VHH binders against Type II restriction enzyme BgcI specificity subunit S.BcgI (bcgIB). Designs and how they scored, part 33

Target 1, 341 residues: Type II restriction enzyme BgcI specificity subunit S.BcgI (bcgIB), of Heyndrickxia coagulans (Weizmannia coagulans) (q07606)
Amino acid sequence: MNNLIKYSTFLISDLFDVVIGKTIDGNKAQRNENGTPYITRKATRNGFEFMIDGEKEKLYSGKLPVITIGNETSKPFVQEFHFFTGTKVNICIPKLDLNRNHLLYITTMIENATKMFSYSYTINSTRLKSLKILLPIKGEEPDWDYMNTYISKILSNMEKNFDVQQNDGVSDLRSLKDLSWSQFKMDEIFSINSGVRLTKADMKPGNIPFIGATDSNNGITEFTSSTNASFDGNVLGVNYNGSVVENFYHPYKAVFSDDVKRLKLKNYPNNKHVLLFMKVVILQQKVKYAYGYKFNATRMKEQIILLPTKADGTPDYEFMEQYMMRMENKVVGRTTEKEAD
Short names: E, the ipSAE of ESMFold2; O, the ipSAE of OpenDDE; V2, 0.75 times the mean of E and O plus 0.25 times the DockQ between their complexes.

## First folded at step 8 (VHH; framework vhh_etentamig_d1)

Design e72h (from e72 with V99S T101V; at its last look DockQ between E and O 0.22; V2 from the best seeds 0.00; counts 0 for: pae O 13.0 > 2, unsure alone 63.2 < 65, grease 31.1 > 24.2, SAP .726 > .668, placed apart)
Fold by ESMFold2, look of step 8:
Structure e72h (fold): chain B 341 residues (1-341), chain A 125 residues (1-125)
Amino acid sequence: as target 1 above (341 residues)
Amino acid sequence: EVQLLESGGGLVQPGGSLRLSCAASGFTFSSYWMSWVRQAPGKGPEWVSGISGSGGYTYYADSVKGRFTISRDNSKNTLYLQMNSLRAEDTAVYYCATSEVEFDYLGYTEGMDVRGQGTLVTVSS
């Protein structure tokens, strides 16, 4: 039980008052480096453009910290100082007394819930108020202490990993574009274990995630106290039916449907970063399965994926790990770097 | 908005050649695997060929290997399929396709399948 965290969905409007900032037009914003932050729909630098002088009645001077998220860009940022806003910037004001770490956790869940890829999905106030995010719970309420501790650990690990990467001669900063890539059978890379059928009628209520062949919610379709031989953690769960090759990483222990295969690395210690790299590589094969190429156990083992390689032709797991750490650091560093002092 | 626009189809005699193009927009083209998929009249769609984001790795269905060549020009956001030694069974609507996938450290990324409108290739004697 000690490693099992329960999750539930929450409406943004239940956690936050959502208001639109009073607009200062960018063409009319008077720059003053000793002024007040000007936050826009910009998707970088924490939404920050420059410091301005503005009319006091247009200043967001309410509770802090808050989340800003601009329409059309869908990038949420934590703001710890009072600010002016550009056009169509939503301000999410917590109804509870939440700290920076709580809001950093929530911004991550907002971005994840919007499924941002390009300009195809945009936020507006209506969508934001009705957006549901997945949060850890204690009883029926969000587990704020867990979220705070979780973010604190991530920030500590980011600093440690960054120090290692900044040491002369240990960092790998290559672009994906410049790597050597080779093809590998899935069976060369993963041990592949089937889930076990557990029907809804046989499930007892509980706090263990049950992983089904869904394409959303990190694969979680139920919470149960029932277990079987599929009870496992630190794996990729890869859909065998339905949306074939959709897949999710499960650091926690869960019970897996017979429609989902559990994958673990054969030749490298399982870790979040390598498995998240593998998630994307496997998803690149989805077009084939969408157009008549059926999946089965033999075909899954024989499925070709493309991986970066070392000079000796073997998979470069260390690069995959470092690359995903850089992606994590980039997101966290973007949020940290964008915070005004 | 992601858009894929195929062109270059037409009527060709057996043994002839055609070059298909696919203009891509609305995403970072060089970061994505691209595929050609075809659908013959009265049949389901069939994957034909795929190419990595950099263009360094190419893959083909057995039915077209040695006759078709996939390529890309990332500076022009364009995918190509050079079809040589065409046969009657190559008659189909040809689509370019990709999966919208982005790396993120939370692991909630989901793939989205995107196809163009297609271009008709007819091979007849």
Scores: ipSAE 0.012, ipTM 0.488, lowest interface PAE 8.8, mean pLDDT 77
Fold by OpenDDE, look of step 8:
Structure e72h (fold): chain B 341 residues (1-341), chain A 125 residues (1-125)
Amino acid sequence: as target 1 above (341 residues)
Amino acid sequence: EVQLLESGGGLVQPGGSLRLSCAASGFTFSSYWMSWVRQAPGKGPEWVSGISGSGGYTYYADSVKGRFTISRDNSKNTLYLQMNSLRAEDTAVYYCATSEVEFDYLGYTEGMDVRGQGTLVTVSS
């Protein structure tokens, strides 16, 4: 789909009115689970900090959905509810009537644009307004239909296979600090299988996600009907070319590029929570490869990772699973922050 | 707060030796992979060497293999780089680096690659 699409550069200010949040008075704001979302400059959890009661005058109650971008993190998030935020958060209000999918697409493009800069890139409102992003176009205008369809396909494929398990069974409340950690080789923990080369020319349009060595869109670069020996699901895809070390969990069936390795657990049932835990663990090694050290298949197998261990020295998969369950519960508001940390 | 402080840089003649140190604080040093990276004037950063948390595994760029030795003392929270047979091409600011990763259901917090201010190594006759 992407090969036939033309892209053009747009300024954020062309597409959005950019405003900043209002400072929350700590004396007048209090945590309330039944309150209003407080969005901060966090790079995770869609910027969500906690629910609060605050002054009405400080509430963003304007057009929805919008994109929030923290100054320091430069991480864009789509917000679909009214929220409180601070002065260190930019609120991008669409000038056009854009939906969630449009904004999700744009967030990806914003991330791509900012990644071109150093990790120390701080985006203030002025800089954000002047930020240039690439968007698909129809004629001279953004192709909104394409963006919508593209995101819809991604979400649809993800949702079909992403079973949000009601995690009613959290019993392990240990923190990461409470654990013993040991070093393991990647090939001790994972079965590592290669993707298969599939050129764009050989791809037929379809609904199967194609996973490339990208750092965005959960690794999805195309949708195809073409399958090959790499067709797989419930797997961690790790890039060893392109955006090296970047990795994504794929609960759905997908086709994998030859630039991506498929990782499955060897000694524990392959599952979402453990693999998501492993995703983060693997990303800890990113710095090793960030400055030009080549990440190849051999090195991947020999790569040492740090994992929580049981008393017998084996990986504590149960903890990993429980931990990620807690995190999931926290994100969905099913568990209090106190219980998850 | 994670802090890395490089030292030991200076002027050295070709063929000479230098030992760099990196003092680390603000994190469990022994649990993290550490790297040396360098940046020469007008060039991009170059990965030089890496060492596992325990020190049991070491890695080197091809350009420095056989000449440089990375080591660490976890009891002192210190990373070292022994540089032998130095060449003019080794002239650069040398940084020690680590990665801070906080676990999150959605992944990790970006921008947590940490390096010090660096120490300048100049190899010149």
Scores: ipSAE 0.000, ipTM 0.242, lowest interface PAE 13.0, mean pLDDT 82
ESMFold2 (binder alone), look of step 8: mean pLDDT 78; pTM 0.790

## First folded at step 10 (VHH)

Design d75 (framework vhh_8dlx_2; at its last look DockQ between E and O 0.01; V2 from the best seeds 0.00; counts 0 for: pae O 13.6 > 2, placed apart)
Fold by ESMFold2, look of step 10:
Structure d75 (fold): chain B 341 residues (1-341), chain A 124 residues (1-124)
Amino acid sequence: as target 1 above (341 residues)
Amino acid sequence: EVQLVESGGGVVQPGRSLRLSCAASGFTFSDYAMHWVRQAPGKGLEWIGNIYHSGSTFYNPSLKSLVTISRDDSTNTLYLQMNSLRAEDTAIYYCATVETEFDYSGSYEGMDVWGKGTLVTVSS
């Protein structure tokens, strides 16, 4: 009936064996162009530094592919070849026979989950094992076919663009500074619908995401089988209380707490790219709410945001859509570039 | 390295005006929204206002008539003009940026960079 994908949380330790790589210190790494990859906590280039000669006993020679993730940086990368590691590199070894695409999907979800770590909190193997990630499901199990198909489509689109030009499907290449911008009340742009209070004690267990006013985990604080008038999908969930102005796009159906407003576009079909543009625009308001500018229900509808406009003064939704498609292509391109190294 | 450096603070008499500057480096200044925030001695941070890359400004309503924010993208400089200064305007004044590059996955990230601040003391 409906085409929204269902999601559930999974512990990393249920999906992976997590170990620390055997360290080769950077000052002991003997560079050799014909050697073996040296993977560190570096947040770029797939964690890759250079090729080295190293002691056989320190080589990760187990199952492939795996995910590496360094402490402090908390940046996950898929590794398809055996490698040596620098200091404090975690190796997540799948318990199932998973392919590269499955792990690429999972790295995105790990990265989202680890954004909750603040400057004062670091990841380690123990914390990584207890980390929960959101995955699509079929029944009660991860939908591995969906994840593979999703990544395959992204990679296929990149291959087509590479063959005929990277931006073949994108026609609007203007930079943000080349546009006219105007002020709009959020009430002019969005229909804004309240969540409905559902206490933890009143929740029945289930697999429907419950969206609370958090700054992490795509807004998901619980899973339930209980629904109410807030049951909705393809919306922005914008925090009213808690982590004020933080917001997440929900392609899937969820139940929303009374601390989160559901936003849909009034004058344009909802779509992922325009809503993700709007997410950033709304987040630009974060500073003032953190520092003495009190938020209340009336102020959300009256909140002024700045949007690109057409010559007639209306929001340029097509530009917003095209711009976010370009940003999506950048992320996919960076992933492919790193894999080529 | 992204860096913001405030200047123009000092001791000033009540009723006078003062212009603060914020020099930016290490990023494309013209693409980012900029903020001014202050902290009076022993008090919390107070948002003053911001200016977007388009030049549009928004101000804390309690300060709107007293301050003006401007930017010069050719010199990568943000300005805060303050008028009719009072003793309660004594504070450390910070510039900051929080605008992020867009993320297709719906995740937010931002620069969240602050200057060291410049002290303004309003006293006779």
Scores: ipSAE 0.013, ipTM 0.510, lowest interface PAE 7.9, mean pLDDT 78
Fold by OpenDDE, look of step 10:
Structure d75 (fold): chain B 341 residues (1-341), chain A 124 residues (1-124)
Amino acid sequence: as target 1 above (341 residues)
Amino acid sequence: EVQLVESGGGVVQPGRSLRLSCAASGFTFSDYAMHWVRQAPGKGLEWIGNIYHSGSTFYNPSLKSLVTISRDDSTNTLYLQMNSLRAEDTAIYYCATVETEFDYSGSYEGMDVWGKGTLVTVSS
């Protein structure tokens, strides 16, 4: 029964708060792979240019997900991470608690609405606010369930076509036993930076993970809109207070408690696999501190860890990466097999 | 008053290391990215690198010398570690802030503060 879906017109301003992103000049933007997404008015790649470091004051750290729309391109994109913006980027913040699928549906409707306008039609913030889009309705309200289901179906179909088996190219099949291991001080391997004290009273609610010295939930204790000097990502957070030596990898940007140290590799690009390897290595030291030995910053720096080494005596980061990739592949493979069953 | 004061410069032999310091005062140091810049005799300003409030660093890829930038927010101090110094590294070294604050009114307020610089001379 092709149930004819009814559509109604909604104003963007009825559905979204529209704000202009704080502008970072792309020419002055400093690229950092471990930085934050830089979203511009590009019509492609979801508006993404590159990862950058930037002034915290220019960071969009509000509600997620949101839709970004460049004024000139009028191309809407869903953003699921905090980001910096280039010039003339509108940020549409949902007034309701909408998910990615809802916004994806809405982006399609925005595109349809804007296509009706001549190529010369620039959507500024005012025009964007007054833009009317068609949405499916249940009664007088948007049918959010329909939109969600619709997009879910599309995505599922796409995923089936995308051999998501990104078999991370494993080239190293050596076992841990096949390696030479050497002792390293943590300060030789890691840059160690402190978190910043941020009390609950000083925290504003938001969507930025706050990392405390806990042993659960990947270290996340709160979500905040408050950022400080500890704002960082692609980092291994290691507890030196609370649940001592516990540590979590944070691929996302987060704020860190003063009870947590942020570790980054000094001599190798920070990446998920190596840092996860390091996580396990560091956890092996937990027993040492379980008996009342205080894990302070000084001791952390001097803490000796065992790492696989190359013939030249340097850490074998490549092996670590490959090893963890293999492990990940095994886990993913098991999950896919279970789903096929 | 916002102030940056560089120190640690002097005469150094080639191949040696030197650590420069920049003491910041008059502003919330921890909220700002800090930069190192140098000016060699007869040359223009050259950007060396910076460190953001998060601790992330970015360096000029054209630098031949090994440099490391770090910061201590507890003491409001910026550092520049230089290793394997060469004659070409002779310059006045400056620390600076280059920050722009966004006003919700749509205006930008930039903070651009420079130190007086410290001279580094690499000479045998």
Scores: ipSAE 0.000, ipTM 0.203, lowest interface PAE 13.6, mean pLDDT 83
ESMFold2 (binder alone), look of step 10: mean pLDDT 86; pTM 0.874

Design e75 (from e72 with L106S Y108S T109Y; framework vhh_etentamig_d1; at its last look DockQ between E and O 0.01; V2 from the best seeds 0.00; counts 0 for: pae E 22.5 > 2, unsure alone 63.3 < 65, placed apart)
Fold by ESMFold2, look of step 10:
Structure e75 (fold): chain B 341 residues (1-341), chain A 125 residues (1-125)
Amino acid sequence: as target 1 above (341 residues)
Amino acid sequence: EVQLLESGGGLVQPGGSLRLSCAASGFTFSSYWMSWVRQAPGKGPEWVSGISGSGGYTYYADSVKGRFTISRDNSKNTLYLQMNSLRAEDTAVYYCATVETEFDYSGSYEGMDVRGQGTLVTVSS
């Protein structure tokens, strides 16, 4: 297969008409559970606050789907229903007839582009119109079919993983269907310890990995000689902010950002393969957090995961270990066979 | 087969200027997004700037915006970085790179297939 994908940058204003929504002041909004969504600058829950009754002339009733993005929060969300807006909410209305998958791809690229700037980056309509995003191309134009297929594949995999927890007809890990499974809260399985803030100004150069909330480089964002109460090893680091739910196993000692939780098993030795099984199970929750919901400490402790069980209803850690060893061997075999041929 | 060769580094006073070049060969240069990445002593890699295959779109890290200018000459298969108003914190080895896979804007350098050996820029009094 040809794996070469070419990319180019595009201005937001070339792809979208950008307008500010007509404001309904949140202090004056009439809450009504049977009303219309109220979308604000909130960086979580798809920008959704609550349902309201609002003045008809302030309703966004135009083309759908669209992207909303708040000035100060810079979090883009795809909206598929008409809505009212709070203060300083931008509405990005596609110039072309784009579908939900196209917009989900674009929100990912907007989020990536805004991460390249410092924390002090604040979006307004002018900056948003001038924002450049990286998109795959076919010739000189965006490859809309590639973007749709890419998102469809990701969503299908997430639905398949979700259905494995609920219905076993759509899993690529079909051998898991022969097991007994039970629901567990994460706080039943893990001790969950926060990282500790360590700013660049307080870091000294060194060889100790500093673990941040990224989806790349095994979570390592810096190397330091500075330590604090987060200094720990043989843990699963689970992102709490940034690339939420992404997680890495750290056999080595590291210092952890306050955006990353350190997880250790309560009732089994921290084994690489068991923790890698847990990584996959935790990642199945990613669809929920793809829309900007934060994975705060309360939600993490109460997050339900499905685990294989022994006859007595306790987690089958030995199976998890053996399973991940077998799956690791299969991945190595597939990669080696492809490169040899 | 793919080769990237950086040049133009050197010692310069604070407030000075340098122009880096990257000679590319072994691929269709004009079809690919190119970037500059730098690595200061004892630091991780830092993305500096990027430019589209046509040269019509440019991106800059906040730390260099307004001081550095990325450009390319597709007829010469050459990428450039004009660096003005240089500061001590700009001291680093500068690399040019291609991106042939998905690009990650998280501040990591994942998705870069090929980079050169780099050219050293030293800014000191």
Scores: ipSAE 0.000, ipTM 0.100, lowest interface PAE 22.5, mean pLDDT 73
Fold by OpenDDE, look of step 10:
Structure e75 (fold): chain B 341 residues (1-341), chain A 125 residues (1-125)
Amino acid sequence: as target 1 above (341 residues)
Amino acid sequence: EVQLLESGGGLVQPGGSLRLSCAASGFTFSSYWMSWVRQAPGKGPEWVSGISGSGGYTYYADSVKGRFTISRDNSKNTLYLQMNSLRAEDTAVYYCATVETEFDYSGSYEGMDVRGQGTLVTVSS
């Protein structure tokens, strides 16, 4: 399709008003699941970090949809909801009444334009405004209908082929050996919260998983309607009693025994892949607590783990996520192949 | 609407005592485990203590075991935390907490951790 369409060059500033988002420091941001999306300059997850409460004055509450693009990463993302921004996030506001599909097309063209430059290409607001992108044209104007139709077709095809088990967006192909690894204390990486004692006698039957210190069934020992402050989800449950060091990721909401600690990432959004990576990392320490060495809360916090690190010495969460996505894809691929036979 | 209101915080010297209260409304108080959670400046939330709906079972974090006592009066919809032998490290905002949840076996759920505005406890000489 691309070979038959005439393209012309347009400046981003011709199509967008570019503004810099008002900065919220992620370290100071108040997380709230019922809050507002916090968009940063990250290169994945559409720039989304976590939901936060923020000052109204810092909220982007203007025209939607828009494109966000962070400095350094130079990855453009379409945003369809009002959001807060981290540091150095550009917001491209369409001058015309463009829809999501138009912007998706444009994001692709932005990426293509930036790929022509070295990986060191940093897009600041000035550079972004002067960025030239290729767009299909009808006459002298962008062919918006074409772009819309094109994206619609792509999305339709994707939906048809969408396997819930497939993870899209693998971009990091590095192996474990390609990385630098560093030691971290668990309390540096995780917020560690206790479960709550709930005896069987006090449990009412229900549908809420109860997570005990077991090594099977993803930690689920009971189902209850009895809730308490341990009610949590998207969390890694780590046993410090019973089957010590055993741990399970819980994407669903559950109640946790007092024998289980709830671990959440401090400096990265909790997600399946990173937490599953962490699961494996933590399990590597199991041998240490074999033969009577107690894995108590204090020791858990002080436990040293090895994590892949970026050049700045921080954990490479993005790698962890991507790595586990790849692993998952491999597993899914194997299953699909078996089913095809 | 579920509401929790903590009170009783203040400034106390090391070794001193405080009694916190939490007034609950908007839900069947006696049907829920209640907890105290605290958050110190610059630190994440820490679970302190829990109590069953009937009050028959209590549990404490190791850091407060033997010093704090959780209790409840279901007739008054009130949760209590008796804090004795207070230490500087006990300095925090204290919250009472409960949970509202609806769980679907399909994996869909709605729920929230509910806590009040908290009450500040400062332990300083």
Scores: ipSAE 0.008, ipTM 0.218, lowest interface PAE 9.0, mean pLDDT 84
ESMFold2 (binder alone), look of step 10: mean pLDDT 78; pTM 0.784

Design e76 (framework vhh_etentamig_d1; at its last look DockQ between E and O 0.04; V2 from the best seeds 0.00; counts 0 for: pae E 16.2 > 2, unsure alone 64.3 < 65, grease 27.8 > 24.2, placed apart)
Fold by OpenDDE, look of step 10:
Structure e76 (fold): chain B 341 residues (1-341), chain A 124 residues (1-124)
Amino acid sequence: as target 1 above (341 residues)
Amino acid sequence: EVQLLESGGGLVQPGGSLRLSCAASGFTFSSYWMSWVRQAPGKGPEWVSGISGSGGYTYYADSVKGRFTISRDNSKNTLYLQMNSLRAEDTAVYYCATVETEFDYSGYEGMDVRGQGTLVTVSS
């Protein structure tokens, strides 16, 4: 579908007012789980570090949604909530009434534009304002409808594969310290399937996310129309090459590179919260492999992970789900839960 | 303070048996899975065996499966490893270990605690 769309270049300054966020020192920030998102220059987790209490004067409380871009990482993220910022965080405020989908599309174009620059390319506010991005056009103007539809389609495809567990009421208030933990083999917990090699040369442009072994952008490296046996959704993609052990949950259908393993739960329905819990659990193993120990497929299967367990010794998937629900609720400010610490 | 103390190591001939013990203190022993890990000279650490807090589930590396048996006595806060049919390749310092995991909005925190280890030497 992309072959028929005309693109033109636009300056970021044409589309956005760019401001620098008011700096809060993360080391001095007061952490509060019921506080406000603290967005930094990090290249992952949508720039989110932790929830904090901060001075009202330092809060971005303006128009939403916006795009944040850290100078060091040059990674753009859509923010849908008011937030505090760390050092050197640019806030791109749409001049037009753009929605989340528009901004998501634009973030992709920003990333594409910055890929041409070495990892050392620092995007300060001046450079950001002068950054040229390609956007689809209708006539001489950006085709906002196209962008919206495009993203909507991607999201819809993702949702079809995502058993949207409605945020049911939190019933489990146990802390991690209240639990028994046990070891499990990854192949005991997960079905592990390989991605498939797809070279750039063979990749056709499209709307399907291609998941590579990266540590950013939820693992998405390209969008393609090329599908293969790796086509899958509602899955945890775990890198065993590249950014080893890094992993992302994919509620949407995606194509996976041969450097990424697709993990699904064997004995519990795959869902967002449990798999996100598992994401963190698996990340704890990163240190083990950082010092030259290869995280190959065989080792991945045999990798031992620590999970909360029920009295009978089985994994407590219900707890995992509830725990992540609580965290999600806290992040979105929907519930005031007592700090489990 | 979490403390783990391994014992029971020694010199044994191939085909022989040893029983290792690990005395745990400073934490709720029964709430944590325990593992045995070994490190041979010049090699990285290798996971050997694990057991759930209740003892209901046991896990073994393929290299020791069928030869080693992990167990625990929660009343004594003690972890055991029965090693049978020992081989030269089993020569290593053996450690008992536990992991504490905590999740927060910023990511994860984990503590991996192990003792001083006990040396097992399998030699003819």
Scores: ipSAE 0.000, ipTM 0.218, lowest interface PAE 13.4, mean pLDDT 83
Fold by ESMFold2, look of step 10:
Structure e76 (fold): chain B 341 residues (1-341), chain A 124 residues (1-124)
Amino acid sequence: as target 1 above (341 residues)
Amino acid sequence: EVQLLESGGGLVQPGGSLRLSCAASGFTFSSYWMSWVRQAPGKGPEWVSGISGSGGYTYYADSVKGRFTISRDNSKNTLYLQMNSLRAEDTAVYYCATVETEFDYSGYEGMDVRGQGTLVTVSS
């Protein structure tokens, strides 16, 4: 037999001192690209928003590395630098002298433990302190050497998979900062078609996705057998009401709420990867439409977006496709890290 | 509502073959990249293989490349893993999973779910 690693549960509060970061409100966060990282409750990009100037007494300047985790998002991130925090960001400070790999293993176990709450992703500070995570043990103590070795192997496998994925047809490796960019009206890039009102009273149950103006679930709010003139597929659905500017790619055929516009590319075949690039570019406009200012049809057509261009000034759709293929390939390894028991 | 159900595991001798299946329900299967992840007894999880939503792109960990084949049938909402030339170190619980698609350029949020797993034991 192999010598099996044994596991036991540990309370977060036994392994970490858990504190709430000293909040800098977003309204008062003075941006400075040469400043200090501003870490928020967001579930992406390692919690990072932008660089700020902040008052020294609000800086987390203690022991590193640490784990940050937002109360509602429940996404843990390892931080290796000092930082300011937004509202309700927990800082888990290890009681032992732990390295980055130890904390990466632990973030995986935190994610696993939170998913066992019937797919709830929410952790408040009380739940975090009392959360039990499963760790490998040697005797009755955590097996820190095992965790470090395991993470080292995972990172090595991700590097190998990246090399294989690059050979799988991805050839354009330019960085976004090295591109030429130009402004375009959305109307010159997209055919923009309205959804059609379909009320709950007019819906019959079925298997056709109904796309509403939500920010989650790929835009799907219902399943219906009812159809109307909005029945369409292989489109980008962009919210003009509700969760304005949020948008999702729909390869399948669906029925679209009158709060969602269907967008197709005018001068390039509709393509998953190009449309996902466009999703990102359109989302950059979200701050403009906060506070109840609607992204109506006229404003959508007139909305300026920045796109990478070829030397002749036209959009570089091939780059956009290649870039998103490259980015998708990078996420293929995340399932081993995020789905650990 | 979202469910993944793995099957096809069992006891096999070294050098043997097994085919795993994963039945998916409660989501638009063809829209999501899928993967196989395995966890050996007492070890942490290990990524094995991945496949694009259409099935046009497949990816493998070096430890299984040339021996395992991932595939999908979108008309049946089913993901497969054909495992050949099995070795003792392939002994694990095998899970299918959706891939969360977070891209560095934006904050795009995906779906991230896995099944209960199916046990594969390779022993002589």
Scores: ipSAE 0.000, ipTM 0.115, lowest interface PAE 16.2, mean pLDDT 75
ESMFold2 (binder alone), look of step 10: mean pLDDT 78; pTM 0.797

